# Designs tried in a protein design chat: VH-VL binders against Probable pyruvoyl-dependent arginine decarboxylase (pdaD). Part 26

Target 1, 139 residues: Probable pyruvoyl-dependent arginine decarboxylase (pdaD), of Prosthecochloris aestuarii (b4s6j7)
Amino acid sequence: SIFPPQCERISVEEGLKSLSPGEITFAVMARNSTNEHGRLIASSIGVALPADESVYGYLSEHHPYGQTEEQSGEYAEDLAATMLATTLGIEFDPNKDWDEREGIYKMSGKIINSFNITQSAEGQNGLWTTVIACAVLLP
Below, E stands for the ipSAE of ESMFold2; O stands for the ipSAE of ESMFold2 at other seeds; V2 stands for 0.75 times the mean of E and O plus 0.25 times the DockQ between their complexes.

## First folded at step 14 (VH-VL; framework fv_temelimab)

Design y1 (from x6 with heavy chain M34I Q65K, light chain S92D; at its last look DockQ between E and O 0.24; V2 from the best seeds 0.00; counts 0 for: pae O 9.9 > 2)
Fold by ESMFold2, look of step 14:
Structure y1 (fold): chain C 139 residues (1-139), chain A 122 residues (1-122), chain B 106 residues (1-106)
Amino acid sequence: as target 1 above (139 residues)
Amino acid sequence: QVQLVQSGAEVKKPGSSVKVSCKASGGTFSRYTIHWVRQAPGQGLEWIGRIIPILGTAAYNQKFKGRATITADKSTSTAYMELSSLRSEDTAVYYCARDSYWLRSYYGMDVWGQGTLVTVSS
Amino acid sequence: QIQLTQSPSSLSASVGDRVTITCSASQDISYLAWYQQKPGKAPKAWIYKASSLESGVPSRFSGSGSGTDYTLTISSLQPEDFATYYCQQYNDYPYTFGGGTKVEIK
């Protein structure tokens, strides 16, 4: 997924102050659920922001089983950043770990920032457990 | 449940080409890495290459560079491997295999197709 | 490229025996897997990251090792364990496999 140019990250508090009742915004949501006891679940959204404000950024969604919060968030962030890097023509080795590739993307000067929003939980038998991560783009 | 189903056996003449398909069901195909591995009769396993469908990029074992072409069609969840300029030494069972992580693999090739026998003979 | 030397190439053993298979890499690696293959069938993922068992793999199987030296052990061989076992590095391209170890009934 892409998002419009000239976006920047804001806090939930700042975002809520900017919303009006009945206002339509763009939202991206990742959702995951389980009723299996001990099943680890997560929902993540990855975001990558280009340095050139005329260029679209990237969003990713990831809702794995069996990953920690850190693993899930890193996956989503990596996906968003790598898609942006591909679009911008940044060369990288796919077989290198995220920490090395993230450094290459940032040193290129073409990607300002990447981050993730992640929620995770462990399931309980006979009870549905659901995790949701959401990002909202404000006008 | 993730499953890989390959195209049927083929008999080819030397100098021709073969294209083997690998259709995935279950999971999110664009988020996989698809590897191709072959096994000659009575021999071990040999890695041919892989494709990362979300990036659209392939990498090859140097031994097969210039002869192997690996592609993916995300809309049909299908990967392909084409081997050209076939020789009798290319007679083998060709497998596709999934890696659930689309970049640096942690789990390796955890799901395998049933294999496709390619026989190259005069 | 990274060469994997697997030993022995074959062995004969009885049900209940302890079996050890080794895999030696030509340089240090961090990513090694084991596969089980029965005649006429595709390989099955068995162990990843040297020591982590795939789902459904019996606890009598274990993997160990680091750097260049890796081992697959079956603590008490069962009839269903007779197969060929391959080690495989997925550390660097090209990915490579050991020559295989055929485990046969004595």
Scores: ipSAE 0.107, ipTM 0.717, lowest interface PAE 5.8, mean pLDDT 87
Fold by ESMFold2 at other seeds, look of step 14:
Structure y1 (fold): chain C 139 residues (1-139), chain A 122 residues (1-122), chain B 106 residues (1-106)
Amino acid sequence: as target 1 above (139 residues)
Amino acid sequence: QVQLVQSGAEVKKPGSSVKVSCKASGGTFSRYTIHWVRQAPGQGLEWIGRIIPILGTAAYNQKFKGRATITADKSTSTAYMELSSLRSEDTAVYYCARDSYWLRSYYGMDVWGQGTLVTVSS
Amino acid sequence: QIQLTQSPSSLSASVGDRVTITCSASQDISYLAWYQQKPGKAPKAWIYKASSLESGVPSRFSGSGSGTDYTLTISSLQPEDFATYYCQQYNDYPYTFGGGTKVEIK
């Protein structure tokens, strides 16, 4: 999914002030479920956002088993960056193009910021447990 | 625990090709980075390249200029390295090794296969 | 590509000796590993990120360094430590290894 140009991340509270009941808006959702005892699940939305505000970013969805919240979120961010690079026709290697010191991607000289929203849980036998992560795009 | 098991020794003629396999057990193969490293008899270690199986992307040491092809089959948890146009200088033990945190290569090559001897002679 | 110069290429030492092995990079790096290899065996991961010991590595081993200059030190050599040690950078592709240091019984 595309992150429109010139969009900015805002808080949930700030976003909710801008929405009225019954309005239709675009949302990206990741969900995961289990009824297995001890099964670790997560749902993540990753966002890769070029520093150039005129360029589209990308959102990814990831719903793994057996990953920590941190691992799931980082995967989702790397996935979003990889999909963005593919869309732009740019070479990208998440092992090399992630700058740990600055906390950004550098792909072909372009700066890409990232973040994630992740929810995780551990399943209980015979009980369905569901986790959801969601990003809502305001008009 | 994670284990890498490689195919058996090979004897090859100059000019031919060899394809070495590396089967992973334990852990989540598709999320690894699988590296290939060789060691000529009595000599040091040389990095050939790597693959990230979930992405299907490979990177190579330029020294092997299109002679090496690294692939992965996620359904069998197996990586492959094919080396073509073999020369006697390619006689070496070929190792596969994994990086367990594929998106962030923080830990390096923490698990190694047992090695596959490839002998090139006529 | 990043060249690693490892020295010495070999050394002889007695049980109980302090051993120091150096690894110099051709440019600044942040990601350097050390491997132990015994004859006929695959390398074993020993130290990652210059100074972090892999699980099961004895505390007599230590790694240090930053930028271009790195060391592996064995504070009191034991019989099981006679092996060849390699440094390896995983900062940039192609990954490269030092030439190795063979630690032998004196």
Scores: ipSAE 0.005, ipTM 0.564, lowest interface PAE 9.9, mean pLDDT 85
ESMFold2 (binder alone), look of step 14: mean pLDDT 92; pTM 0.944

Design y2 (from x6 with heavy chain G27Y S30T; at its last look DockQ between E and O 0.46; V2 from the best seeds 0.00; counts 0 for: pae E 12.3 > 2)
Fold by ESMFold2, look of step 15:
Structure y2 (fold): chain C 139 residues (1-139), chain A 122 residues (1-122), chain B 106 residues (1-106)
Amino acid sequence: as target 1 above (139 residues)
Amino acid sequence: QVQLVQSGAEVKKPGSSVKVSCKASGYTFTRYTMHWVRQAPGQGLEWIGRIIPILGTAAYNQKFQGRATITADKSTSTAYMELSSLRSEDTAVYYCARDSYWLRSYYGMDVWGQGTLVTVSS
Amino acid sequence: QIQLTQSPSSLSASVGDRVTITCSASQDISYLAWYQQKPGKAPKAWIYKASSLESGVPSRFSGSGSGTDYTLTISSLQPEDFATYYCQQYNSYPYTFGGGTKVEIK
């Protein structure tokens, strides 16, 4: 997904101060569940912010089985940043590691920041375990 | 659960072409790279190429550049590999294999189709 | 392209034996996987990044190595382990496989 220009990351605490009861806003959610014992699950949101405030940013979601928190978060962040890089015409080699490609995107001067929000858990037999990651856009 | 189901065996004459299909189910097709690998009878494995469905871009082993075409149809969750100008050494089982990642491989090819035997004989 | 040389090409072993197979790369690599294949079946992902076992792979399997030299070890061979094992580099295109090591009953 894309999101409107001129957005910046703020903390949950800061965001809550700007919300009024009954307000309507846009949100993106990643959700995952299991009832299998020992099943590793995660939910991740990746975010990429362009340097040019007139350009849309990117969000991604990822909800894998069998990935660690770090694997899931990196996947989501990489996807968001790389889709933004593609939109901005930044050249990259798809077969290079994320760390190298992240450096190329930053050196371009066109991508300010990327990050991820990830929640993970391991399932317990006979119990439904659910993990959710969410990003909320404030007007 | 996660499955890759390939089209049936083919018998072809030299000089013709073949198009093998690989239908994915049980996962979000566009979120994983798809590879094609072949295995001649009694021989080892050979990587043909891959497609990144979300970008729509393919890359090929240079050995097959100009003869192989790898495509994906996102609406049907199906990948295709077409090999032209067939010759007897192209007789092999052709596999599609899902990568565990959306771009470059980190964790290898974790799900494989059942294979499609292509026999090239005169 | 990066060449992978597996050794041996085949071996015979008894149930309970320790089995070691090797994979040598023509240059340093950072990404190596192992696949198990039984006759008439597709390969199965077995080990990734040289030493990480895929889900469901028995703990008697281990992988090690770095740079150019890699090994797959079965600490105590079981009847279901008789198969052909392939190493694969995914460091650089084209991805390449070793020639395979067939593990047979003695």
Scores: ipSAE 0.485, ipTM 0.834, lowest interface PAE 2.5, mean pLDDT 90
Fold by ESMFold2 at other seeds, look of step 19:
Structure y2 (fold): chain C 139 residues (1-139), chain A 122 residues (1-122), chain B 106 residues (1-106)
Amino acid sequence: as target 1 above (139 residues)
Amino acid sequence: QVQLVQSGAEVKKPGSSVKVSCKASGYTFTRYTMHWVRQAPGQGLEWIGRIIPILGTAAYNQKFQGRATITADKSTSTAYMELSSLRSEDTAVYYCARDSYWLRSYYGMDVWGQGTLVTVSS
Amino acid sequence: QIQLTQSPSSLSASVGDRVTITCSASQDISYLAWYQQKPGKAPKAWIYKASSLESGVPSRFSGSGSGTDYTLTISSLQPEDFATYYCQQYNSYPYTFGGGTKVEIK
């Protein structure tokens, strides 16, 4: 997924101050659920922001089974940043680790930030467990 | 219900080619790298190559470079591996295997197809 | 390319035995996995990054090692553990597998 130019990250607290009851806005949500005892689940949104404010940014979603919060978050962040890098024509080696590729993307000067929002949980027998990660785009 | 279903067994003559299909279901096809691995009867495992479907880029074990072609059709969620100039040594079970990651492997190949036996005989 | 040498190529053991399988790489690596394969079946992911167990793998399995020398250990062998085990490096292309270790009933 893409999002419009000139977006920047703000805190949840700051975002909530900008919302009014009945207001319509856009959100991207990743969700995952299980009723299986001991099942590890996660939901992640990855975000990548271009340096050029006139260019679209990227976001990704990932909702795996059996991955830790760190694994799921890194996956989502990596995907968003690499898709933005591809769109911006940044060269990279697909077999390099995320740490190395992140450095290349930042060194290019074309991607200024990437991050993830992740929630994880472990299922309990007979109970539905749901995890949600959400990014809300404010006008 | 993640599943990889491969095409059926084939018997081929030396010098011909084979194209094995791998239909993915139960997950977002473009979000996971797909590998091809073969196993000759009674022998170990050999990595042929992989494709990253969202980028459309394949990489090959140099042993198969020039003979193997790995492709993906995003619209049908199907990966393909074609092997040309077949020899008797190419007799093997060919597996597709989904990587746990979308780009390079970090956590292994977590879902495997049932395998496709390719027999090369005169 | 990186060669992986597994030892032994086969072994016979009884239920309850402690089993150790080794995998030696031709150069230092950071990414090694283990797969379990039963006859007529596709391999199953078992251990990744040398020591991390895949989901559903019993705690009697453990992996260790770094650099060139890696070990898979089964602390108390169970009937369902009789299989062939393969190590695999995914450090660099081409990804390569060890020759396998067949664990048989004695």
Scores: ipSAE 0.492, ipTM 0.817, lowest interface PAE 2.5, mean pLDDT 90
ESMFold2, look of step 14: ipSAE 0.484; ipTM 0.819
ESMFold2 (binder alone), look of step 14: mean pLDDT 93; pTM 0.951
ESMFold2 at other seeds, look of step 14: ipSAE 0.400; ipTM 0.798
ESMFold2 (binder alone), look of step 15: mean pLDDT 93; pTM 0.950
ESMFold2 at other seeds, look of step 15: ipSAE 0.486; ipTM 0.829
ESMFold2, look of step 17: ipSAE 0.012; ipTM 0.589
ESMFold2 (binder alone), look of step 17: mean pLDDT 93; pTM 0.950
ESMFold2 at other seeds, look of step 17: ipSAE 0.005; ipTM 0.530
ESMFold2, fold request of step 18: ipSAE 0.421, 0.376, 0.441; ipTM 0.805, 0.798, 0.806
ESMFold2 (binder alone), fold request of step 18: mean pLDDT 92, 92, 92; pTM 0.947, 0.946, 0.944
ESMFold2 at other seeds, fold request of step 18: ipSAE 0.477, 0.433, 0.013; ipTM 0.821, 0.814, 0.599
ESMFold2, look of step 19: ipSAE 0.006; ipTM 0.553
ESMFold2 (binder alone), look of step 19: mean pLDDT 92; pTM 0.947

Design y3 (from x6 with heavy chain S100D, light chain S52R; at its last look DockQ between E and O 0.03; V2 from the best seeds 0.00; counts 0 for: pae E 20.2 > 2, placed apart)
Fold by ESMFold2, look of step 14:
Structure y3 (fold): chain C 139 residues (1-139), chain A 122 residues (1-122), chain B 106 residues (1-106)
Amino acid sequence: as target 1 above (139 residues)
Amino acid sequence: QVQLVQSGAEVKKPGSSVKVSCKASGGTFSRYTMHWVRQAPGQGLEWIGRIIPILGTAAYNQKFQGRATITADKSTSTAYMELSSLRSEDTAVYYCARDDYWLRSYYGMDVWGQGTLVTVSS
Amino acid sequence: QIQLTQSPSSLSASVGDRVTITCSASQDISYLAWYQQKPGKAPKAWIYKASRLESGVPSRFSGSGSGTDYTLTISSLQPEDFATYYCQQYNSYPYTFGGGTKVEIK
């Protein structure tokens, strides 16, 4: 997914203060569910913000089984940042790990920030367990 | 600061055409739907049609179908409305207005141009 | 097309009066707006989605209604509120306006 130029990250508290009752916003949501006992699930949204205000940013979603919260979040963040880097023509080795590629993206000066929003859980047999992560785009 | 600036007043003869422009500034033009609304002297408001510049598609009030042509130029952030076969009852102030196409028009037409008086007289 | 019937077409009122304007749609709608227009000026967005005030609109204004019946209310009329008010549906094309309600000073 992409989002319009000139978007900036703000806190939930700051975002809620900026909204009027009844306003419409856009949201991107990642969901995952299981009813399998002991199954690790997560839902993640990764975000990558370009330095150039005229360029769209990227969001990714990831719904893994068997990953920790940190692993899931890092993967989603990596995916968003790599999509943006590809669009911007940043040279990188796609087979290197995230730590190395993140350094390249930041040194390019074209990707200012990346982050993720992740929720995880373990399933219980006979019960549906659902996790949701959401990013809201304010006007 | 979002603004819609329209072309100046026009005086036209019956049977001719008029083309009114509406230049948007202070925003991302491709996000919006551009509408045209007119108001005859002492009368209410009447919707003519709209264009979605990112799609390049226009829709018209059936009253104006065949006489109105609405276009947009994304490179100049300008919408146009042309009305042909003018009659005296087409004398009106013509307004452009925008709504938020990405938000499915939730806020309605929130920004209006200053209006363009078109006078049709012999 | 969806017809909007606005009532009254005009009214005279004094500063401080409570003013109520109605707008009836020929079929159910979910998207209704109100505009304020002063003589010689473009319409100004006032209320959207029936009840939500545009930025800068005084809290003495309110909108209500659903389905076919909608109302604009001014709780205590002020000198700057003398204008013509239009309802408008943006539920489906063609967009249509009510006939307007002119609020005049008594």
Scores: ipSAE 0.000, ipTM 0.497, lowest interface PAE 20.2, mean pLDDT 84
Fold by ESMFold2 at other seeds, look of step 14:
Structure y3 (fold): chain C 139 residues (1-139), chain A 122 residues (1-122), chain B 106 residues (1-106)
Amino acid sequence: as target 1 above (139 residues)
Amino acid sequence: QVQLVQSGAEVKKPGSSVKVSCKASGGTFSRYTMHWVRQAPGQGLEWIGRIIPILGTAAYNQKFQGRATITADKSTSTAYMELSSLRSEDTAVYYCARDDYWLRSYYGMDVWGQGTLVTVSS
Amino acid sequence: QIQLTQSPSSLSASVGDRVTITCSASQDISYLAWYQQKPGKAPKAWIYKASRLESGVPSRFSGSGSGTDYTLTISSLQPEDFATYYCQQYNSYPYTFGGGTKVEIK
């Protein structure tokens, strides 16, 4: 997914102060669930913010089995940032680790921030476990 | 559920070119890295190169630079490998394989095509 | 480029034997896979990230190692395990394979 130019990250607390009861806003969510004992699950949203005020940012979602919180979050963030980097024509080696590519993207001066929102859990036999990650876009 | 189906066997003369196709189904082609690997009769495996279709960029083993051309057509979910200036040493089974670019290739080349025999003889 | 030295090149073993195959890299790597190949067939993904079994791979298979030294172990060899096994690094381009280990019946 893309989102409008000039968005910035704010805290949940700051966001709640800016909302009025009954106000409609846009949210992106990733959800995952399992009833298998020992199954690792995660839900992640990746976000990449461009420096150019006229350029759209990118959102990604990822709901894997068998990944740690770090793996899932890095994947989602990587995907969002890489899609933005591709759109911006930033050269990179896609086989390199996220840490190296993140550095290249940021040193380009064209991507000002990337982050992820991840929730993870391990399933219990006979019980449904659900994890949700959510990002809310404020006007 | 991902499947890779390759074009049929070919017999070529030295100095000519061959183009092998690899059609993907059962998954999301735009998230793949498509690799080409060959195996000469009775020999081991040799990586030729790869393409990332969403980026349109290819990379090659230096051994094949200048002779190999790897392309992809996102609309048909098909990757291609063309090898020019063929020699008898190029006789091999040519495989396509995919990894998941969105997962940073974490699982490696986990799906393989059936292989395409290319025979180069006078 | 990263060289993978696989040993032995072949071995003979009986059903029920414990089999160990080694793969040594010319430099530290973080991404190593193992493939099983039977005659006339494409390689099959077997182990990824050195130690993680692909779906459908029997639990008698295991992988271990880090840095430069890696192993594939079959705890109790079965008739269907007679094949050639390749290690492969996907740490950096060009991707490279070990020379293979043919596991044959004794």
Scores: ipSAE 0.000, ipTM 0.532, lowest interface PAE 16.5, mean pLDDT 85
ESMFold2 (binder alone), look of step 14: mean pLDDT 92; pTM 0.944

Design y4 (from x6 with heavy chain S105D, light chain S30K; at its last look DockQ between E and O 0.04; V2 from the best seeds 0.00; counts 0 for: pae E 17.0 > 2, placed apart)
Fold by ESMFold2, look of step 14:
Structure y4 (fold): chain C 139 residues (1-139), chain A 122 residues (1-122), chain B 106 residues (1-106)
Amino acid sequence: as target 1 above (139 residues)
Amino acid sequence: QVQLVQSGAEVKKPGSSVKVSCKASGGTFSRYTMHWVRQAPGQGLEWIGRIIPILGTAAYNQKFQGRATITADKSTSTAYMELSSLRSEDTAVYYCARDSYWLRDYYGMDVWGQGTLVTVSS
Amino acid sequence: QIQLTQSPSSLSASVGDRVTITCSASQDIKYLAWYQQKPGKAPKAWIYKASSLESGVPSRFSGSGSGTDYTLTISSLQPEDFATYYCQQYNSYPYTFGGGTKVEIK
């Protein structure tokens, strides 16, 4: 997914100050569920913000099995940042680890920030466990 | 709780080199960016360069390119800055400073070491 | 590289005064920080992203600005606020600092 130019991350608390009751806005959601005992699940949203505010940013969704919160979040962040980097023509080696590629993207001066929002859990037998990550877009 | 502890003051002769250390504790060393900044007596702040320890890559202010070498040892959570061909105008307090640019809640250079006085005199 | 010009270089003020320090960049930037430094001590992070206060910074401090023009304001100066304040851009390498503004007792 992409989002409009001139967007920046704000806290939930600050975002709520700018919303009116009954207002309709856009949201991006990642969700994952399991009823298997010991199944590790996560839901992540990755975000990449361009330095040039006239350019679209990117969001990604990732909902894996068997990844830790950190692994899932980094994968989602990697997806968003790599899509933005590709769009911006940043040269990188796709076989390098995320940590190295993130450094390259940021040092390019074209990607100013990337982050992720992740929730994880481990399933219990016979019980449905659901994890959700959500990003709400404000004007 | 992150702390940066630097090596002690040094007195050097012109033409020599100095290597200042900066040991981090109470945080993830490899994923933070470590910066070096200096301040000559009675003067302002000057950025020397930085290293991202997990990548092993350093970048330098062009003013110091060729004289400064910034390295990191992840196993000891220690960053180093070496400045060669010292001259009297290199007399300054040298600071290391951490930022979270690499990490998800970027706040700039939020933690600073206590500083290391380097005096260059004939 | 991006040059930051702070104004004034120094000022004298009394407890209770409103103090304004400006920082002008040679080109548009987005990421501007402010540091407080007292004699013999390392700088302390004070404001990041132009307007966000670091933890423990009193609410009498505020930051504002965009593009090339940035301001640090102290609404009612207190004795502990006498220090030198530096702006710093972290928009692109090399990172650069303003020349500093020394706030002294009048």
Scores: ipSAE 0.000, ipTM 0.509, lowest interface PAE 17.0, mean pLDDT 84
Fold by ESMFold2 at other seeds, look of step 14:
Structure y4 (fold): chain C 139 residues (1-139), chain A 122 residues (1-122), chain B 106 residues (1-106)
Amino acid sequence: as target 1 above (139 residues)
Amino acid sequence: QVQLVQSGAEVKKPGSSVKVSCKASGGTFSRYTMHWVRQAPGQGLEWIGRIIPILGTAAYNQKFQGRATITADKSTSTAYMELSSLRSEDTAVYYCARDSYWLRDYYGMDVWGQGTLVTVSS
Amino acid sequence: QIQLTQSPSSLSASVGDRVTITCSASQDIKYLAWYQQKPGKAPKAWIYKASSLESGVPSRFSGSGSGTDYTLTISSLQPEDFATYYCQQYNSYPYTFGGGTKVEIK
């Protein structure tokens, strides 16, 4: 997904101060679940913010099985940053590693920040385990 | 299990165009790179270009720049390759092939379509 | 463009023979694959990342190499291994293939 210009990351605490009970706003959610014992699951949202405040940022979703928290989060972040880089016309080679492509995006001066929100867990036999990552867009 | 099914063989006259389809089933489509590769009779393999459907971006071997157009329809999980201004030298089997390298899986082109024979003759 | 020089272009061998084919890149690469192709059929993914066997590939196949020099080896050739083998770099665009090595029965 995209999100409107002028967006910046804020803490959950500060975000809650900006919302009233019953207020309607947009949220992006990644969800994953399992009832298999020992199944590693994750849910990730990747975020990429442009340096130009008049430009849309990007959100991505990823909900893998068998990935660590770090792998899942970096995948989602990579996707969001790469989508933004494409929109901004930054030249990159998709065959290069994330570390190298992140450096290219950063050196362009057009992507100011990227990060991820990840929840992970391991399943327990006979019990449904669900992980959710969520980003809420405030007006 | 992922499968790629291509459109049927075509016979074309020089100067015309051809559009070959490649439908993916049994897996995700939009986050994989779809490649087009051709093979002239008795010859080796030649990369035409690729598309990344989620980004909507195509890249081409310079040899085909201006003649080839690669597109994707995420809603039908189908990629297309159109080649214009056909010559007899374009007679080949045209393959689609999937890879997942940009998703950090590094498997190369791990799934191939069955191929589409395009014959260009007067 | 990265050129791949594959050698030999063809070879004749008997069942049980050890077969080695080479693929030389015009510059250092990290990502090289091998494909097996039988007449009238699409290529099959065989080896990825120079040395990792694709699912279902017999253990008699191996790949090795780094930088510019890569090899595919069949330790004991079997009747089903007679095919054409292609190397391919997926290090940078345009992707390129070697010229192929046809492995045939003596």
Scores: ipSAE 0.006, ipTM 0.609, lowest interface PAE 10.6, mean pLDDT 85
ESMFold2 (binder alone), look of step 14: mean pLDDT 91; pTM 0.938

